# VHH binders against UPF0598 protein C8orf82 homolog: the designs that were tried, part 3

Target 1, 218 residues: UPF0598 protein C8orf82 homolog, of Mus musculus (Mouse) (q8ve95)
Amino acid sequence: MWPPSGAVRNLALVLARSQRARTCSGVERVSYTQGQSPEPRTREYFYYVDHQGQLFLDDSKMKNFITCFKDLQFLVTFFSRLRPNHSGRYEASFPFLSLCGRERNFLRCEDRPVVFTHLLASDSESPRLSYCGGGEALAIPFEPARLLPLAANGRLYHPAPERAGGVGLVRSALAFELSACFEYGPSSPTVPSHVHWQGRRIALTMDLAPLLPAAPPP

## First folded at step 14 (VHH)

Design n1 (from y1 with R58Y)
Fold by ESMFold2, look of step 22:
Structure n1 (fold): chain B 218 residues (1-218), chain A 120 residues (1-120)
Amino acid sequence: as target 1 above (218 residues)
Amino acid sequence: EVQLVESGGGVVQPGGSLRLSCAASGFTFSSYSLYWYRQAAGIERELIAAIRSGGSTYYVDSVKGRFTISRDNSENTMYLQMNSLRAEDTGLYYCATFDYSSGYWETDYWGQGTLVTVSS
């Protein structure tokens, strides 16, 4: 990976009402109860996905690799049904919603709701990126030209399904593995310009940049 | 079974040094990248250093120049030499290795962690 010049500037509380704030070191206060039933046929649950792609109940006290949800069928159901939250409930704090029968499963995330965790080797012509521990059931074609290194936070991004925000984060460990393929210009040691993939030298398109926050001006 | 066992954690004063070890078994050690993660109280677990099978390394900015990751393939052991320790380095340190080709959490392997406390 590349050194970030700095973190995205923290948003003021007023600005956070119109912007989806990232939860890095402080959880935005929001009032809810896990399993609440605001309507007779509906139960609501609240979830969090970290920058490693691991899914937790939003209010769990310990969030690490031991305590994350790992059940494949649950993860596939959760993320395959993920949509932007247009329910009229908790939209500012939980930008995504996974609908499972009578359950509304609200999601907020440290960075992106899709976090690419693995690069699946297939006997097909092109490898696939999988996300959030879902294997082939949560996977998309790898598009090396569309990898986006973002200088503002030192993270790597890739196209994701539009229903889940259109852009996903490449977790740090996978970004490190992919960085072996990056080429930096002589005067650009911080941000790569090309990726070398399967014997080809491919210019990075940077076409995802408008979908992500720009670096603050100097 | 794949196992990763960290050791070498302890209590040190600021400016001190520790060397962490990660003893590995149950897989072909020399074929995999290895990672050190750190988790401080109330903070998300973060990747702080990594080393590929071919020996190339990565460090997060906060530890560059102070920490050195290395591997000994003959001993199936990874190390993290930590120098010039600061209070902010306090946390639980995990070693990890991942099989990226499967796509499932079950092939991400983690140690149980070793605690490092940097206090005056």
Scores: ipSAE 0.745, ipTM 0.903, lowest interface PAE 1.1, mean pLDDT 85
Fold by ESMFold2, look of step 14:
Structure n1 (fold): chain B 218 residues (1-218), chain A 120 residues (1-120)
Amino acid sequence: as target 1 above (218 residues)
Amino acid sequence: EVQLVESGGGVVQPGGSLRLSCAASGFTFSSYSLYWYRQAAGIERELIAAIRSGGSTYYVDSVKGRFTISRDNSENTMYLQMNSLRAEDTGLYYCATFDYSSGYWETDYWGQGTLVTVSS
């Protein structure tokens, strides 16, 4: 059930569930300057990741495929060093931080900082989900039994690296592709019970559900 | 050299209909899933409809029963039939296709968008 209206922040509700599945603070306005230097030889930058896994400067006026960062080495460096923001700076607005040398790269998110975008080696013994356009360098084992369809928001989730929140979003287009493998029970067309993968019928574990907040309908 | 070109957008009254087309070239059209996305002012781009290579479809709840996605593999064209249009359907409509096996943004392909305006 939902918290009292107007009395709580969404981030506080997510933290009450689990520190591993913390929600980004969203699009709250905060004051900053890209490239600011609060102390010598330190630079701070501010980023946003959308529900499609595209990374932007947080203050970009237009956020679309043309304007997102695509440089592979940059994306790999950024996301491989991502961790919860415990720096004492901007923690409420930017729940994640990528530390690149003396650069503090703050991140806030529409949903999750890890968004799975592609499925590598899907016909092999070891398929992998890759995230945020990073290819093989930003990939983890695909665990079909641990896919979590969340009826409250209509989205699909999967385990993600612990340092990046432990749970990632499967982007809508990929979730649609994977939904062909779902089997639904007679009692609910929106909550599958099993996934069929490579000739196996696998019961969904639902073990990620406690790590995610309930979301209101859009 | 993948190209996706949307057409069929325009201004329409509430309750009206439009048919959008997405003409595709530069890839084996019949082998890929195809997607329609919508972006309204001030809102994140959202997937609204999808169709697999085998013809199965998906729609978000807000368009179910009003929109129909289809594909014609002989013409390398995807369509979106939009009926019972509402003001909330106003926005830029994009078609897309993705090579999921690559893992790179460079193999996600987008059209330039076609504008749909629903106004009295």
Scores: ipSAE 0.764, ipTM 0.906, lowest interface PAE 0.9, mean pLDDT 85
Fold by OpenDDE, look of step 22:
Structure n1 (fold): chain B 218 residues (1-218), chain A 120 residues (1-120)
Amino acid sequence: as target 1 above (218 residues)
Amino acid sequence: EVQLVESGGGVVQPGGSLRLSCAASGFTFSSYSLYWYRQAAGIERELIAAIRSGGSTYYVDSVKGRFTISRDNSENTMYLQMNSLRAEDTGLYYCATFDYSSGYWETDYWGQGTLVTVSS
């Protein structure tokens, strides 16, 4: 009577690779040339997006509203195709990539590649958040419950397209406007618990918190 | 047409004071939040202070306790009192407002800026 071979249930620890939201950490400036061609018929360009959602050439000496890209079609094309950079090139310095035909557009950011800039009125029950100057073409539903105020840096975040990292920065001016809707309790004067939106009191979910790097320990 | 015109910039020594003004026209001034931005050389434009239509204010940490934003609705003018100025306060200062009244999208309005130079 041979004893039954104990089926070692290989608990495949599905290491949930916590896709750490690739932070645009200020990695050392890599050497590149705008418009370089590492391969035939390929051109590489390097971009930077600031905390206002303005897109620049990375090597622009002056980064301001004059020098930023303003062409709507370009911005829409650029950001609609934005994805994490897994190209094997410049991944540390430029964590995002937008492909446009034969062009590889590498992107780094100050905070997040998606920066919400405008609240768009919608005929629908919920407004939309526009990002990176793309107007209605680059907009997602506004989810007030999912706003995440981060006390560590004083910034406000909102869900963003997954392809662009899943979390977007709300530019400071817009964040300031939205903050007027926040409810603070006596127990936590620095972190709101609720948002008042369209006459409704809505609890903040804070569900984005795990996706943001923990503030470096003081 | 919406117009924002900054004034009051200049050269001042560290520890000195300046008062910036932003004269506004072309919109219902009292109904809008107003903003001061600054831009140092080679640095992106940053929000430093804001004042809501209702009078509530915001300050970035670097200017908190030193700068005071205010508005006079009767004169359609916003002010930035800057005290205890530092070298790092050097830059172009911009007045801004954002219009949500279109119902479809936000429109940004910017002044031309006024230069503040803090130098010993």
Scores: ipSAE 0.023, ipTM 0.297, lowest interface PAE 6.1, mean pLDDT 87
Fold by OpenDDE, look of step 14:
Structure n1 (fold): chain B 218 residues (1-218), chain A 120 residues (1-120)
Amino acid sequence: as target 1 above (218 residues)
Amino acid sequence: EVQLVESGGGVVQPGGSLRLSCAASGFTFSSYSLYWYRQAAGIERELIAAIRSGGSTYYVDSVKGRFTISRDNSENTMYLQMNSLRAEDTGLYYCATFDYSSGYWETDYWGQGTLVTVSS
């Protein structure tokens, strides 16, 4: 009675392809025309989101609070459909894509496509962190423990929807406000270890750190 | 209605000084943080200085030791003293305040800006 040949369970090492959070690399200006139609019934538009979370046409000469998109429905539609660009078109220059009907909206940014802009007042136990001016429609639970202050660039990050890269930038003004809650130890005056939130002392997890580019060596 | 009005911009030589003012109205000035932004030509707008209601301040590295943000709550005015000005300080300077609770751009309040030009 030959013992049954043990089925070597091929542990398919699901190589979790570390989806390196696609950073908006300042790639070379590609040639495009706003509203171009590479295919019948398709229109392509090109956008830029700045560090403040404001959305612009990429070719806008002036990018400020006057020229940014403010229409809530548009912003909600745009950012709710935002995905990594795997269209085979402009992937290097515009690493994100929002599909709106027949429109392909290509997006680039300097840091992250999701920029947290507001901390929404909530009657609930936890406030919501809103991004790109989308109010409640573009908001996620605020997780103070998962705030990541990055000493290399002086910026603050928070978890973001995975579909949008998993990490969002906290706009500088909001980061400044939130930094009032940071606790610095004598051993590390530049990197906080804890955050004080709603009367609680909370340790920062730093769990987002591996998802961000390492500071260039000095 | 919330209003922010910048003043004090102008042309100055390198090494010179300017004092910007931001006159505010339409909100409880003493309760809000205030911000100075600048935007150079073709460059993204950046936060350069901030002051909380409690008086704590922030400065971007490029202006540290040269710029001083302050506020006078009795006059509803924020100031930016700029010393040792450099060519790279050239730009449009904006004052701002934000209501973070709404989530909308409509509650972000910006001035019209004042132009600072540092040129020899």
Scores: ipSAE 0.919, ipTM 0.970, lowest interface PAE 0.5, mean pLDDT 92

Design n3 (from y1 with R58K)
Fold by OpenDDE, last read:
Structure n3 (fold): chain B 218 residues (1-218), chain A 120 residues (1-120)
Amino acid sequence: as target 1 above (218 residues)
Amino acid sequence: EVQLVESGGGVVQPGGSLRLSCAASGFTFSSYSLYWYRQAAGIERELIAAIRSGGSTKYVDSVKGRFTISRDNSENTMYLQMNSLRAEDTGLYYCATFDYSSGYWETDYWGQGTLVTVSS
């Protein structure tokens, strides 16, 4: 009685398609004109979001707090509709796109298009993390466990809407504030292992790490 | 109204020193973190130094050991002592403070900036 041949369960390696978090890659200087119309009734605009989460026209000579877009409705509309650019146009230079009626709003950034800027006071058990100056309209639940400090660049990241790449940058000033809650162990003085939030000691999951570019080898 | 006014910028030779000041008004100065940003020509502004209300500080690597951020709560003034200045330190220096609870740019407060030029 020959024992039955064990069904080799083909572990379908679900190749988790590493959704390469589209980083704002290489600044090939692409030629464009603001408001150009490549097609009838279509207008294209080109934007830049900086590390502070401020939105600019890409061709703005000066990019600072004076020249950034501040209109809340515009910001909310813009970032709520933000998607990866698969339009076949400017995909390399402007990896994100926000569609608004007949307007194609192309967006590039140095790091992430979602930049968390504020931690909203909430009556709820968990505060909300707001991004790009959009207040409550552009906010997600704050998940302190999922904060990712990246030693390679000294920046802090948090989960962001999947439609916008799934990972957001925490602006440096806010990151500085949040860092006060980090616990560093003796084994890793540069990378926190825990965060203290609302009286709780919470382990950092580091679950976003695979979504970020590996630090170049030293 | 919240106001931040930078001063102390100027032209200095490499290796020289400057002290920037940020005079603040219109808010409880002692309760807020304060920040120094700089913006070089054609480059994004960067946070270079931060100080919490409790006095803890942070610096960007490029200025560590050379710059010192401090605050005088009695005078509602923040300072940036800059030593061993380099050409790459040239830029517009901004003082800033933020209310993170609002979620809006209206509660991000910036000074007008003071220009620092490091040149031989």
Scores: ipSAE 0.933, ipTM 0.976, lowest interface PAE 0.5, mean pLDDT 93
Fold by ESMFold2, last read:
Structure n3 (fold): chain B 218 residues (1-218), chain A 120 residues (1-120)
Amino acid sequence: as target 1 above (218 residues)
Amino acid sequence: EVQLVESGGGVVQPGGSLRLSCAASGFTFSSYSLYWYRQAAGIERELIAAIRSGGSTKYVDSVKGRFTISRDNSENTMYLQMNSLRAEDTGLYYCATFDYSSGYWETDYWGQGTLVTVSS
């Protein structure tokens, strides 16, 4: 029995070839063609991660839970090879790059390329946050003391692999669930000061704050 | 097995009201948090209201005071009471529930959506 990843990848390549990048009012000011070949034997593809952690072709017209990539092997390969874009191509618009053989897979994000979506083994001594739908293969140790609530946008952040930007977004639904563990100080009723986790009261370190802007880019 | 079915969408004038329902089956409804998401044309899908199994709730600022999420565990149904509707509330409304322990997209369960159109 073969995994569905081959069929999903083949469809993605076909769809990428059929899509067109056009410039007009209200569109991104980056011109590209999915599947373009700037050099022999090299193909370039362009992707987008939303604030829910779902991966799409950057130019797909509808981005929702039906149309996102879900193939586990593809997601794991994509995100495990993600690094800052230092290719000399599209660096301003696509800050990250996932290299797959001769494919350059550019990524831009609503917020962060790592978006934590699930909390694995939450009742164990070593809970893990997983990201972008990748399960255990895309997971890191959960560090409740390093959760960062950011007042400027109302979002929650957590450490992420350095190769993928060092800090990741906790998707809004998971952030809501984790907010049950927060404690607020008398002088900060809208931003928590502590987290209660597994019977411990832990002060939030706030050590990720310097890595994030006070407000998201427009 | 898991199924979520939204209903109650329709066309309404600005200032009007609608009540959305989300009928659920195939899981232990009372044990899970439930969510309402909204997606307007040209805008990313956003969580707008949430309710935990214990009944605590949260809303985004744009709907606070106008929308009320609730759940009826005996009927396996979640609701969104939408009052003082505005044109910017137009969009497709989805209910959702997630199994956070799996790590996979396949255990994030979504309805197919109900359309709300606020127009004169």
Scores: ipSAE 0.841, ipTM 0.936, lowest interface PAE 0.7, mean pLDDT 86
Fold by ESMFold2, fold request of step 23:
Structure n3 (fold): chain B 218 residues (1-218), chain A 120 residues (1-120)
Amino acid sequence: as target 1 above (218 residues)
Amino acid sequence: EVQLVESGGGVVQPGGSLRLSCAASGFTFSSYSLYWYRQAAGIERELIAAIRSGGSTKYVDSVKGRFTISRDNSENTMYLQMNSLRAEDTGLYYCATFDYSSGYWETDYWGQGTLVTVSS
C-alpha cells in the first residue's frame, strides 16, 4: 500500500505545486529550449547532475532515482566526452559540455560533474572508483590518501579526470561507507587525519582543497 | 529479486511521532548497509539516515537527535523512528541498499516510498 489512503490527495496537490524548480530566465542568453537549433544541423540539449551522480534533463520537473538516465551506453558516451564549456554559448550557466558530432550537450551540476557512486570489484589489488553509474568505463584508480573530507559542507571528495575539473564528489552513501576507515586525532575530532585501507594506515594529503569551489555566502 | 517495501507513513501533527518500516527480501540482509532517503516536493532527494551491517549509524544534522534508525536482522526489517516531527519533514521516504561493487545503477535497490505528512 502506497501512499496511505485518506490523506494523500491533499498532499499531492501541495507537492505538485513545488517552487524549487526554476525556469532559469536570467537577463539574456540564459533561457533555452531543449533541442534548439541555433544554426543549421546543430541541436542543443541541457542536462543536470545531482549530488548523487544521477543525470537528468535540466528542465525535468521530477528528479529522482526513477527518472534519471540509466542507459549505460548513453551515460558512458555523455561523461567520456565531457569537457569544460568553451563553446561561447551558455558558459556561465552550464560550465561543462559533452560534444557528440553537431550535438552540444550542456551540463550544470549541484556540486561537481563527476560524482563517484561505486567502488568496483577488481581482479587486481588496485580498486577503482566509478562515477555516475558508468561502471568500468567511467572509472579511475581509487587513491585513499587523497580523499578530502570538507568540514564546511560535510562532503567527501576524490581526484577526478582533469577534463572534468580534477576533483569529484563522493556520493553521500558511499562517503558514509568510506568514513568507517577514517582515523581522527585527539585535537581534531571532526576532521580525520588518516585513512586505514587494506591493512595500511595512510595520512590524508589534503592536496585537493585548493581545487574546491568557495562556499557561497548565505 | 531484491525487494524493499516501506510502510508506516501517514498524517501526523507537528511534534508527533511516527515509525517507518522497511521490509527486505532477496538478499543477505545482515551483510548490507541500509539507508533512509527523503524527498520533499521540488527538492533533490537526500540521504537522512544510514546504518551499517555492524550497526553503526549516521544522521544528517536536520534530523539528528529526533530520528533513530535501527535494524532487526532476524526479521529482515529496518526502521526509522521519527520524533518531534516538523513541517519540514513532510515528504516521500525511501529505503535503499546498494551493491557498490558493480558500478551500475541497476544494483542500487530502492523501495517505492511511503508518504509522511506533518500537518494539522
Scores: ipSAE 0.808, ipTM 0.924, lowest interface PAE 0.8, mean pLDDT 85
Fold by ESMFold2, look of step 16:
Structure n3 (fold): chain B 218 residues (1-218), chain A 120 residues (1-120)
Amino acid sequence: as target 1 above (218 residues)
Amino acid sequence: EVQLVESGGGVVQPGGSLRLSCAASGFTFSSYSLYWYRQAAGIERELIAAIRSGGSTKYVDSVKGRFTISRDNSENTMYLQMNSLRAEDTGLYYCATFDYSSGYWETDYWGQGTLVTVSS
């Protein structure tokens, strides 16, 4: 855990507890009404994405694989229009906004708004990670060298579109599959140094670390 | 059609044991990783144990040393042996398998869950 003064001191004091990282939503009981109209012809809706990449209405009582949004057209539209929330409304609690015409669709997240769920064409020269159930329409080139395992929370990260925060979470099941490819350095048995991919040994760049709030500075 | 059916849930005292089973059909079982998830009331679904097609395993810290995941490829069945159960282990337990190659939620397969209640 970083000291209260904000000084970068003694890496042994950084947060190393077994907890999920939270990078969104600083205010939990924010008051809103789904479909509210703060201005003429404008509607506002409020959403939540969990660490498995599933999208829900923020006020849904049950959040699981049965109740998540699954409609491909809706998911692609929602995430393709996702941007940082600079609307002046709910910015602290809902850091992202998907603008669909006159609808403001606010999003908060357990971790990151982009959660990679599937690995497309993994045996090809051009493998792709897809996110949030969007298939090829929500996919980005897989860059094994840029995988970032974060010791503080035990999670795995990968580059994501800049408009959606620049870094995405690899869901826990997929991270487990990819971890079979990791090689650990002799001086750091809990943080890998290389990834083995398609017969190649690739050094991890660690260049995403500055984009994560819990990551130590370079 | 892919099907996953959990069984073995029930009520048990703290310190007790249960063995969960996940019977699978409709896919080449030996080629896929299998997962156990847990969801307690009011919290998010958590991956707690996983086993790859090659047999390697992973556990979250909260269950390490108490739970053992295994698979029997000849019977298309995955198991979760749960020992030293605690009240915090109460929840709905799901088995899952995923076809990572499609990219769609429709190829993530889940069972309906089996309830485990740990109470004095």
Scores: ipSAE 0.813, ipTM 0.929, lowest interface PAE 0.7, mean pLDDT 86
Fold by OpenDDE, look of step 16:
Structure n3 (fold): chain B 218 residues (1-218), chain A 120 residues (1-120)
Amino acid sequence: as target 1 above (218 residues)
Amino acid sequence: EVQLVESGGGVVQPGGSLRLSCAASGFTFSSYSLYWYRQAAGIERELIAAIRSGGSTKYVDSVKGRFTISRDNSENTMYLQMNSLRAEDTGLYYCATFDYSSGYWETDYWGQGTLVTVSS
């Protein structure tokens, strides 16, 4: 009567590496030259997205509405190809990368690389949040329940494409407009519990909260 | 064509006051929210005050209690009353309005800005 070999269930502790959403923490300024060629037939460019969602050359002296990129095709191409930077180059300083043919477009941001700037078809059953000035081509379904107001920095966030970090910033002006729909309770005057959207009272899920740092980046 | 024209900027001593104006044309002024932004040298533009079409307002903490945004729909003009000015208030002040339904930068309307300098 051979004793039953106790199958030691190796509980593979799947260390869920909490993919901490790579924050655009402005690490130390690295040296680069716009258009540099580290390899034959390759060019590297360096970009910056501000908290308004405007795209600039990183070394632009003046970053304003005049100097930002506005070409729709360029913006669409740039942001549709955006991914975390795992190239082995400039990963700390430019945590995102957009590849365009032979061009490597490194991107850093003030907060998030995806900044929601517009609300499309707001009166329809299927409103969409557009980001970085890309119109319908750079838009995702608007999910009012998943809006995350962060008391620590006073900013508003929404889900974004996973390839672009999974969380997007709502630019301040749009956040101001959306905040009109927030319901505040007496127990928490600074953090809304619900959003009123298209005649419906919707509870905020706060599901993005674990993906955001509790404290503003230093 | 939508036009926003800021005025009222200048040099003022700390503790002084200025009133900025934004004259608007080319759109239904009363139907849109309006915004004041400022940009200090080497710093990103920041929203400092907003006013909805219905008149509700919001301020950033740095200007609360000192600045007042208002609008006169009859004159198509927005104002920013700035009191107790500080050196850190120095910058270009922009008036803005946005059409959020377009999705494009072309429907973000900005003035040319007015310079405010707070210096002793």
Scores: ipSAE 0.915, ipTM 0.968, lowest interface PAE 0.5, mean pLDDT 93

